# Ledger of designs, part 5: VH-VL binders against 7-cyano-7-deazaguanine synthase (queC)

Target 1, 227 residues: 7-cyano-7-deazaguanine synthase (queC), of Persephonella marina (c0qst3)
Amino acid sequence: MKQSSSIIILVSGGMDSAALLWLAKKEFDKVYAVSFDYGQKHRVELDFAKKLTEEAGVEEHFIAEVPHLKGIKGSALTDRSVEIPSEEYPEGPPVTTVPMRNLNFLSIAASFADIYEIENIGIGVHSVDSPYPDCRAEFVSAAEAAINASSVMVAKKKNRITVYTPFLGMTKTDVLRIGLELGVPYEKTYSCYRGTIPPCGECATCRQRIEAFRSVGLEDPWFKKER
Below, E stands for the ipSAE of ESMFold2; O stands for the ipSAE of OpenDDE; V2 stands for 0.75 times the mean of E and O plus 0.25 times the DockQ between their complexes.

## First folded at step 1 (VH-VL)

Design c5 (framework fv_cilgavimab; at its last look DockQ between E and O 0.03; V2 from the best seeds 0.00; counts 0 for: pae E 21.5 > 2, placed apart)
Fold by ESMFold2, look of step 21:
Structure c5 (fold): chain C 227 residues (1-227), chain A 125 residues (1-125), chain B 112 residues (1-112)
Amino acid sequence: as target 1 above (227 residues)
Amino acid sequence: EVQLVESGGGLVKPGGSLRLSCAASGFTFSNAWMSWVRQAPGKGLEWVGRIKSKTDGGTTDYAAPVKGRFTISRDDSKNTLYLQMNSLKTEDTAVYYCTTGDYVWGSYEYHFDYWGQGTLVTVSS
Amino acid sequence: DIVMTQSPDSLAVSLGERATINCKSSQSVLYSSNNKNYLAWYQQKPGQPPKLLMYWASTRESGVPDRFSGSGSGAEFTLTISSLQAEDVAIYYCQQYYSLPTFGGGTKVEIK
């Protein structure tokens, strides 16, 4: 008898999570998704995440609220009084750092994985040079160990939960190439941290996205000039 | 730089016991998963067992022929791996190697980059 | 446990000629999430411990001559010595590390 493989992936509505979603649909028998509402200025991304998961055809898409992150001041992503910078990341963790973001998200995703007996948790982290500590290989390894030590499903089935990080060590451009090959509808993805429609084109994530498209000879669908 | 030095091998009668040691240096022993691999004279390689790092639970796994008779332990304060061998049989006659590998990106199943010189255990009358 | 089967048990090859060693696993050792084959090759010369040659099926360990190459995927793998040298006389073992480690039975390579 064939054993099914299943994964729950973290979907933000951005380019990297979209590429992960399309890759997971290719690589796993059953794909679940989870998205997080933590009071981010760019909350419109959740609408894009829903549209992406509908188009990909996931088994179920969970929306998890993280209310304790809404009350934390000092992050440009959650605190209205802190401006979203237009420059590259400064020395040290950037003002867009949400404290322990991926640790919170992976622990919540692991709860869903434990309940639904899902053996894989996917996260679209890339680049070992990321300014965010919780996007690095060291963090992923520690989180996986903690999840396995805590899991009732692992204890019950003598199986392991794997944190699936296929883009680790890749550039934004590398991930974009993978997504283009997989047929990701990038016109339906959203990256702007300011949460505007149309996207602002000025924040670090908008600029990084625009550069990634340029580097493969394409224009970002949101900023394409008519000719 | 990495060194693994086995000791404690020798001649022992069937039913006897023997304790092997492996002194480790040149790496962070406490983070490493450690294995014993044996090779009977003129025969192939056979994995004997593994002990995980204490941070990964410190648990052991054994090959079926030795389960219940052999015990792997470690002393991180001395950078030393042990193999306690009880109820020895003539089939246990082999060179015993202490082994470990480099970190293989998120994997606890790894290839063996570093091997000791081995210590010979002979079980005969 | 994953059973590893090597063939041939021994082979004799003239200096400068190609030597080919096969290894089969009882189940796939390809981990689909990272697309890597968890297979290693070892060389063991008489009176010495084994030495790692290859990992991830086709990646040479540092210091290993480029005449050694690995190929294959899933459950079938090959170690090739493109031009056999006298110092390559040894026994070669494959080993999977997808799960608890297991070794092939070995292939003895000799000069004709």
Scores: ipSAE 0.000, ipTM 0.403, lowest interface PAE 21.5, mean pLDDT 82
Fold by ESMFold2-Fast, scan of step 1:
Structure c5 (fold): chain C 227 residues (1-227), chain A 125 residues (1-125), chain B 112 residues (1-112)
Amino acid sequence: as target 1 above (227 residues)
Amino acid sequence: EVQLVESGGGLVKPGGSLRLSCAASGFTFSNAWMSWVRQAPGKGLEWVGRIKSKTDGGTTDYAAPVKGRFTISRDDSKNTLYLQMNSLKTEDTAVYYCTTGDYVWGSYEYHFDYWGQGTLVTVSS
Amino acid sequence: DIVMTQSPDSLAVSLGERATINCKSSQSVLYSSNNKNYLAWYQQKPGQPPKLLMYWASTRESGVPDRFSGSGSGAEFTLTISSLQAEDVAIYYCQQYYSLPTFGGGTKVEIK
């Protein structure tokens, strides 16, 4: 059932944000999208985000630059001197951690929501035990509170902004099942942290993606073998 | 090594139905996306539709002229692709080719590496 | 749908001379992230099914003679036969695979 409301979706080009985008198109009357350029090694993901939002038929797709996150030393996603690991998440915060990335992203999305008078912000965070501190329920609740305390739209209209997190507490396999039911074109999604075409198949995100497809009895479209 | 053999073509009246088959060999059929392409006598090539592998969801896509009238299906246990054609029109008269392509990295779709010999469908009174 | 337009409809070239076939797409079939053009070329001889000649606009299929070459990018493409041989008499089709497949109208190549 579609709501008579609007939402802005954080779209990365990966599997989870693609599922969120398709779900939002089903549930909301007006869907906007925002994607972020923070100097990530997997910049090709932005091209996939553009194609996904065009296919979904969003009202408008914003590309926001986050220059202070570009070239941050120590993160494998932004520091060219640090290799992308070929292992699952290590003990403690992963070397791919970008400090407060989702906080920056949500604050930028909130600015668009406030200016365009959008009532909902959608983010595809999932998993109850995320290794990233800014992907947890406690973070989402605090961010939503800060957004509403700061919003001109909320102050004038008395309507709150909701951070929409339908996949919170779900596994990547659960999110994939939902996306398959919605008809998400997964062959048009991209998750590789190394930013290669074809995807490397060895980084944590490639391996998680491959395993999620196998868990539902499917092959990842990127890694189909011979005839 | 790869072989595709179409069958089931023939003469049918407008409004009638016909089912085409394509027997595949020399590759792992269950992993392959399969397409039908047709060619009217003396005319060019026209893509009809495709079916993804069951492991990729088994979904189908169709060209606008045949959508709602044609249905593509597959039987992986028999390495066979089917095209069910309903509500046939004279404009459907064509040689129907079974096709498949190598799925290449970085492609949303693929080109057609392998073609059958084709089977003629004539829709006439 | 992406519309493919070929020119000329027919072409007569003397043996040993150059044959050039053009193909235009209604929108770009270049994917910026991998810098690949999702364009293929096929050769169809009388009584035979089409045969893949070229893919990624300029990559020659195995077994295809080096006199066949593909060029172009984005929305404008060319297939060139540098020195036409008798066995090259055929109809040539371009095809995009950037989205659901569409073919050009074909170019008939004949000996002059």
Scores: ipSAE 0.000, ipTM 0.416, lowest interface PAE 18.1, mean pLDDT 81
Fold by OpenDDE, look of step 21:
Structure c5 (fold): chain C 227 residues (1-227), chain A 125 residues (1-125), chain B 112 residues (1-112)
Amino acid sequence: as target 1 above (227 residues)
Amino acid sequence: EVQLVESGGGLVKPGGSLRLSCAASGFTFSNAWMSWVRQAPGKGLEWVGRIKSKTDGGTTDYAAPVKGRFTISRDDSKNTLYLQMNSLKTEDTAVYYCTTGDYVWGSYEYHFDYWGQGTLVTVSS
Amino acid sequence: DIVMTQSPDSLAVSLGERATINCKSSQSVLYSSNNKNYLAWYQQKPGQPPKLLMYWASTRESGVPDRFSGSGSGAEFTLTISSLQAEDVAIYYCQQYYSLPTFGGGTKVEIK
């Protein structure tokens, strides 16, 4: 049974956000989506996000430009002089970290939530021990607090904006399994940080994705489909 | 398990018409781009045409030899692919295979992962 | 359309010996953005549909023995069977999927 509530989902075009989107459609009455153009090398993911949101049937899909992140140096995702490594993430924040990315994303999503009177913001963070600090539970709690403290809607209506994190504490494989049950079209998702079509298969996100599929006895649709 | 089962093949005279069907199971059919590939007796493989998924526009492409005579369609509610063949010629005699491959967004195809057993179409006077 | 040309048309090889099949495309099937070759190989045995053997020129399909290998880039490709086995008797086809798909003419591999 769907909740008589609304949610805005952060959708990147990747497999985790796709699972989140499908779950949101199942759980919530009205689903909105927001994607971000922040000068990422894998900007092609926006095309996937558009298709996914269209197929899912969202109320509206917002594309937010975040130009100040384009100027961030040192990150492999936004700095053209920094290569995306062909290896798994080491301990600590990887070179693919964009400083304060998800905080900016949640803030922007919250702006839409405030003006559209949406009480839920969905984000597909799952690993508590993620190498990215802005993907951890501590971050989510702090971000939610800041959002509620700064919201005009919350101040006037005395309600609360909730950051919806259904996959928190789960592995990538767990999230994949949920998406499979929901019928997520994973062949229409994109996770590669290099932005190549097809995906490179070598970056950390590609490798993690491939491994997640293998762990459930499947092959990644981009590399070999086992439908 | 992915299964593709072709049907509708048979003997037909030149200038005649025939409609082939392909029943699909074991995967989300509505998301798949589907193709027909044929093989004349003792000859090589020839791509006939394709149809994209509805979400990708549902458009069709055909090989030059069959363009204007053959039509590919699909019924997602029945998980069925069709090939309507009109104005048949003797050179259309072949085993016709239903195929599907990896999904790829863009202007290119992907390799064919799954094949049916094929259905024989014989065009003869 | 990209034209695919295979050579030789037929090949007889002794058991345990190397079999080499060549495939040439009329234009490059290498995508510069990802440096991947959009080239597949198929094996077809009598009375059976084709079976995917190789994709992206050199990636083996699941279940394909290690004796099968693909090589090449751009417009010239090779399928190699390092040690021919009796069960490898078949017709092999190359196929490009860089644009609308086209197949090579096939190479019949037999035991000498």
Scores: ipSAE 0.000, ipTM 0.495, lowest interface PAE 13.0, mean pLDDT 88
ESMFold2 (binder alone), look of step 21: mean pLDDT 91; pTM 0.937

Design c7 (framework fv_cilgavimab)
Fold by ESMFold2-Fast, scan of step 1:
Structure c7 (fold): chain C 227 residues (1-227), chain A 123 residues (1-123), chain B 112 residues (1-112)
Amino acid sequence: as target 1 above (227 residues)
Amino acid sequence: EVQLVESGGGLVKPGGSLRLSCAASGFTFSDAWMSWVRQAPGKGLEWVGRIKSKADGGTTDYAAPVKGRFTISRDDSKNTLYLQMNSLKTEDTAVYYCTTLYDYSKPGYFDLWGQGTLVTVSS
Amino acid sequence: DIVMTQSPDSLAVSLGERATINCKSSQSVLYSSDNKNYLAWYQQKPGQPPKLLMYWASTRESGVPDRFSGSGSGAEFTLTISSLQAEDVAIYYCQQYYTTPTFGGGTKVEIK
């Protein structure tokens, strides 16, 4: 069988997945995208994911529903009784943690990869110090092994599926520098956990995003003043 | 011009009430989180409380000394922030500033301030 | 609440000389996940509202002269004016934003 340089990218609408999408368009012949609806408070980011994938010119953009994560108790991202915190503490996984979110996402992406005979799955994990266990190198390695052991495509073609994590070990600032060089339209990216327009500027993801832009001498497009 | 203008200050007896207003112009007030900060004559700055945008639920937070006595509200149709002060004490005597996280890139601190309005609580 | 303590209460410095202001927090305002100190500095002149001078402990606000610098980490911070100018006569406040905001008591800087 003719091997194709193809990839499916997990696109959230945020900065890191946008940088990954633009990098994938440069490096791969065919780029697919999948985004996830898991009942998150910041569902408006799905609209931004759609705009980003349309601008990038992907082969197909899939929206996968993950209903068993919808309304999951204890996570500020899905449990409406738990407020998205403005104040943060450095201990343990944050209250915004959705249990095994990336594992669910990768398994669903792997199903699309198997069906469409796509050899790469891209995920924008970037921090070796992530408080989320499913964003670490050990998790990525284990997930890739499980995907290859389970794949019908791999069994037939005797070719492996690679979980593509080019930003692993990089800071959000490093990823932003790469995205700026690639021409990512950051004004079309969205990261706020509260799901407000404009973004709240106070949640963990807003703060990380604002700091990343400031660290490269720029203002986040969402937070530019009008004078 | 980007501006905050406070009004409503004056002389009030202990136990009395007073409502302050802050008129905002030159930016999208409805998107902004608004705060009140006060300063007693010859003393330092003290954060009073804040109100989030309606899109963020319009929730309020207060400093311990004013909790239960002061209420912050907003009217986005008039671009106006309010501070309702009840059960006033002599220690509430201060210049009250309207402030905002106008530059959203600076969460938790303040880059736009009004000129302040003086509240005097005295017999 | 995080309590902010400034020292000294007042400081008299000759024109062109260095002024140093200290700020201590009752707990660390360094967030380990982003390695940022959630601390700001303000300058206030008589009859005026405060003006933002510094944020993230050491980042100058746009338009603030190079003679102003911030340093420190965790619970102990310093604002330095390397060569005091007449226009720098003011009261300076530190403020944490790791939790709900609290301000230091202020340090008055005067010409000797």
Scores: ipSAE 0.000, ipTM 0.413, lowest interface PAE 18.4, mean pLDDT 80

Design c8 (framework fv_cilgavimab)
Fold by ESMFold2-Fast, scan of step 1:
Structure c8 (fold): chain C 227 residues (1-227), chain A 124 residues (1-124), chain B 112 residues (1-112)
Amino acid sequence: as target 1 above (227 residues)
Amino acid sequence: EVQLVESGGGLVKPGGSLRLSCAASGFTFSDAWMSWVRQAPGKGLEWVGRIKSKADGGTTDYAAPVKGRFTISRDDSKNTLYLQMNSLKTEDTAVYYCTTDEYSGYDLGAFDIWGQGTLVTVSS
Amino acid sequence: DIVMTQSPDSLAVSLGERATINCKSSQSVLYSSDNKNYLAWYQQKPGQPPKLLMYWASTRESGVPDRFSGSGSGAEFTLTISSLQAEDVAIYYCQQYYTTPTFGGGTKVEIK
């Protein structure tokens, strides 16, 4: 079942990228990881990304800084003057939108892929639940085309880079079921947009992960009673 | 009164199979994460694998030397942990301990309760 | 896997004197978000299972005498027995639980 190829996974420390990382370890011969510091309020997520990648046993874990995204005004994830909502995502782009975030992240991951001659880039997007335009299938397809048109590795070897998106079209509950089957250490995942320890339990990502766990008959490890 | 008691150890030939059991008492077994740790004669401690509580997904993790050969399972109705060992090698000769960690929410934690161990000898 | 290295392999100390055991992790086991070191210490006497002495690098397990203390942070840790007693003769192991658990090779403490 393992492919005779390499992959670099975008790891946020959250539950979706954790499921992707564990799936990649099962499906690919060599797994690399990259995580991003863009000044997000939940940058404590980077510590969880480090734990997860070490637990998974990746070849190398890269931390890339994205300084131009630090301090972006109007985004609840980067602008400290904007409150992180406690409601479910409304129709339209949410206040947590960071402009072109996944495009920036994929382009940086593609640079690592090109340098290390990695054939696949994995991103844990799931389109049916996502309010973000840069989490949709049409974006992934366009990004993959741009990456291949720009790659020195592809030009030299005539071998394509594939953007690996196994969770497209899945719900967060579907992704959780896959991760549970793979043995993902969900107690080591962190998704709170507010960046608090313990997680706030009120933001959209906290609500979604709590509901995903309940939908499979489990309690979210962060909000579980003591043993 | 908190206690873990291992059983099922013995002599087995290379390539053989053996199943270890660990009976738990004095704590809420169903809430606990359980691990197996082994120690070869005169050598140090080596973690073998773990199984999480059913509430935390009931998933298993294994150390590289035993992955694919050993399977950890639990029966919460009997307060019992199991280690199924297949394709045994001479290097698997060790005292096998069952142990539990204090649940920390994000990590396994330190192992606070240990059984007395059961000896597995793999030789002809 | 994180590799744990203990030194010395063996240590002979007179009764009442200080015993110091070192443990080095191949990478930091300090979790910056909670500022905790995911490091434990165990004592094992012949014919017995290991006994937890210390967790979070410096938090003494209930019932463990106050002569045992843990120190260090990140990747370098020390277990100190301030005044060695006869019952302290044992092999001591450090263990990280930042990732899946790994143990140090052990340090044998003997009376001189």
Scores: ipSAE 0.000, ipTM 0.454, lowest interface PAE 16.9, mean pLDDT 81

Design c9 (framework fv_cilgavimab)
Fold by ESMFold2-Fast, scan of step 1:
Structure c9 (fold): chain C 227 residues (1-227), chain A 125 residues (1-125), chain B 112 residues (1-112)
Amino acid sequence: as target 1 above (227 residues)
Amino acid sequence: EVQLVESGGGLVKPGGSLRLSCAASGFTFSDAWMSWVRQAPGKGLEWVGRIKSKADGGTTDYAAPVKGRFTISRDDSKNTLYLQMNSLKTEDTAVYYCTRDIYPSGYSYGHFDYWGQGTLVTVSS
Amino acid sequence: DIVMTQSPDSLAVSLGERATINCKSSQSVLYSSDNKNYLAWYQQKPGQPPKLLMYWASTRESGVPDRFSGSGSGAEFTLTISSLQAEDVAIYYCQQYYTTPTFGGGTKVEIK
């Protein structure tokens, strides 16, 4: 069944936001999407986000630039002098951390929600033991509170904005099982931090998605050995 | 030698149903993505839909005019592709081709390197 | 959907002379990340299924004669037959696979 409300989904082009997009299309009457250009090395995922939103049939797909995050020094995702590591997530925040990234993203999405009078903002955080502080339940709750305290739409219409996070508390394997049930085209998803085509298969995100597919008895479409 | 042989075409009334089959040989069918493409008499080509290999999830996708009416399926044990056509309309009249779908890694759509001879479906009262 | 427009609708060329077929897409089918054009060409002779000639706009399918060549990028593409032979009488179709596949309307090539 579909909701009578609208939602705007943060679409990265990766597997988790793709599962969220397909779930939102099932659960909401109107689905909008926003993707972010913040100078990330894996900018190719923006092309995948465009293909995913086109296939899903969203009302409108917005591309928002975040210029102050471009060229951030010390983050392997934006600083070209820092190599993308091939190891699993270490203790503490990894070198791929972009400071306040999801906070910036949710704030920008909230501006679109206010302009288009959209009541829900969807983000595909699944964050069980996430090393990123801005992917945790505590962060989501605080961001939702701040958004509602500052929203023009909420002040005028008295309708709250909900940050929709159906995958909180789930593993990547749990999210993949849901996406497979929904018919998500995983061959159209891209998560490699290194930004290469084909994906490197060595960075944390490549390793996690390969293992998620193996956990459900499948091969990742990017790394299928026989065609 | 790759061969695709369609069957099951014929005359059917509007609102009727018909099931097409495509027998594949000469390649590992279970690894292949397959598509159906149609051609109305004297007209151009129109993609109908596709099905992925089971290893890639076995999911289907359809062109807008046939969504909800047509269903693509496969039986890898018989090397056979199917197209179930329901609620047929006069504008569905066409030669239906079975095709092998060559897709780039990480993408959902491709080009078609092998085609069957086609089977004619006529929807007329 | 991406709309594919071919020109001309029909073309008459003498044996041994050059035939040129144009194909335009309503939006670019050049993918910035791999710098490839998601464009294929097919040949269809009367009573036969289409046969793949070209993919990635300019890569010739195995077994296709070298008189067939593809060129162009982005939204405008050309298929050229450098020296038309009798066996080349057919209808030619372009196809994009950047999104859900769509075909051009076809160009009929005949001998004068």
Scores: ipSAE 0.000, ipTM 0.451, lowest interface PAE 17.3, mean pLDDT 82

Design f1 (framework fv_ficlatuzumab)
Fold by ESMFold2-Fast, scan of step 1:
Structure f1 (fold): chain C 227 residues (1-227), chain A 123 residues (1-123), chain B 107 residues (1-107)
Amino acid sequence: as target 1 above (227 residues)
Amino acid sequence: QVQLVQPGAEVKKPGTSVKLSCKASGYTFTSYWMHWVRQAPGQGLEWIGEINPSGGSTNYNQKFQGRATLTVDKSTSTAYMELSSLRSEDTAVYYCARGYYDSSGPLYYFDYWGQGTLLTVSS
Amino acid sequence: DIVMTQSPDSLAMSLGERVTLNCKASQSVGSYVSWYQQKPGQSPKLLIYGASNRATGVPDRFSGSGSATDFTLTISSVQAEDVADYHCQQYYSYPYTFGQGTKLEIK
């Protein structure tokens, strides 16, 4: 059901944020998007984010730079000296962890929300067992509290800002089912951590994506086998 | 720091096969796609194919599909191109080159190149 | 396949002169064009990617411009070390294709 309100969503160009974008278009009156350039190896995902937001028909798409995260040492997503692993997510925070990434992203999105008087911030966090600390329910609740304690809009008693996390507690397969029902163009989404075209098919995000499609009886559009 | 080392020359008879090597150093071998490009004497550059050293997935120029086979050996950081059913028209310098993605597009530009192997096919 | 056509096939310039090399694509390739310098007996070296971005270590005298189907490589003040073949390449769609090359010589 369409809400009489506005939302700004964090769009990476990947399949989960694409599902969130299509859901937000169904549920909210005005949808804005913000994407982040933090020097990630998969920068090509940002161009997919631009195409997805244009196709969805958002009010405005913001591109925010996060220069202090560029070249962050020790993270496989930003440090070129660290190999992107080809294994499933291990127990605990993986080598692809970018410190406080979602906290930085939510704080920047909150600034846009405050300036444009947007009432909701959407983020596509979905795994209850996420190995990333800044993708968990406890983090989302704390971030929302901090945003509202800091908001000029809220201080003026106009309204509160809600962090919208409709996929929290869902699996990637659950999110894919929702996106398929919404008509998300998954052939236009990109998730590979290595940032290669075509996607590598071996990093954690490629594996999760392939397995999610297989679990619903489909082949990932990027990895269709042809002879 | 990045180096792609190829042998200097090979001479082969028509109808035979050749396997050319490209040894990479100075970077994480599995993090970048490797491309193969040839140049016939006095002619332009022609793309043969690409391989992901991590998983071994390949894409080929249709002109070479069925004749060219790209492989890697991760333990030695070496890429290989095998070309079968050789003809005199296959006489060329064969380069390996590292692919780098452009943040705005779906394919790669080639940031580092090997010195090339001259393949001569003659009877 | 996208055909890349370079012009002229060859040119001879005097030191310090401004040089322009052209590259035309048979269909739009956006800004997905790279330029490579190849000196006699050597492998190609990346000069420009994304039509206008200079690769690391490439002198400021080299610049690229253009979009869609028409692309230009400019050398603002040609030096003796610039004697080479220059190749344009599109990386917009498979298969990757290159122009035939432009040979730059000093008079």
Scores: ipSAE 0.000, ipTM 0.424, lowest interface PAE 17.4, mean pLDDT 81

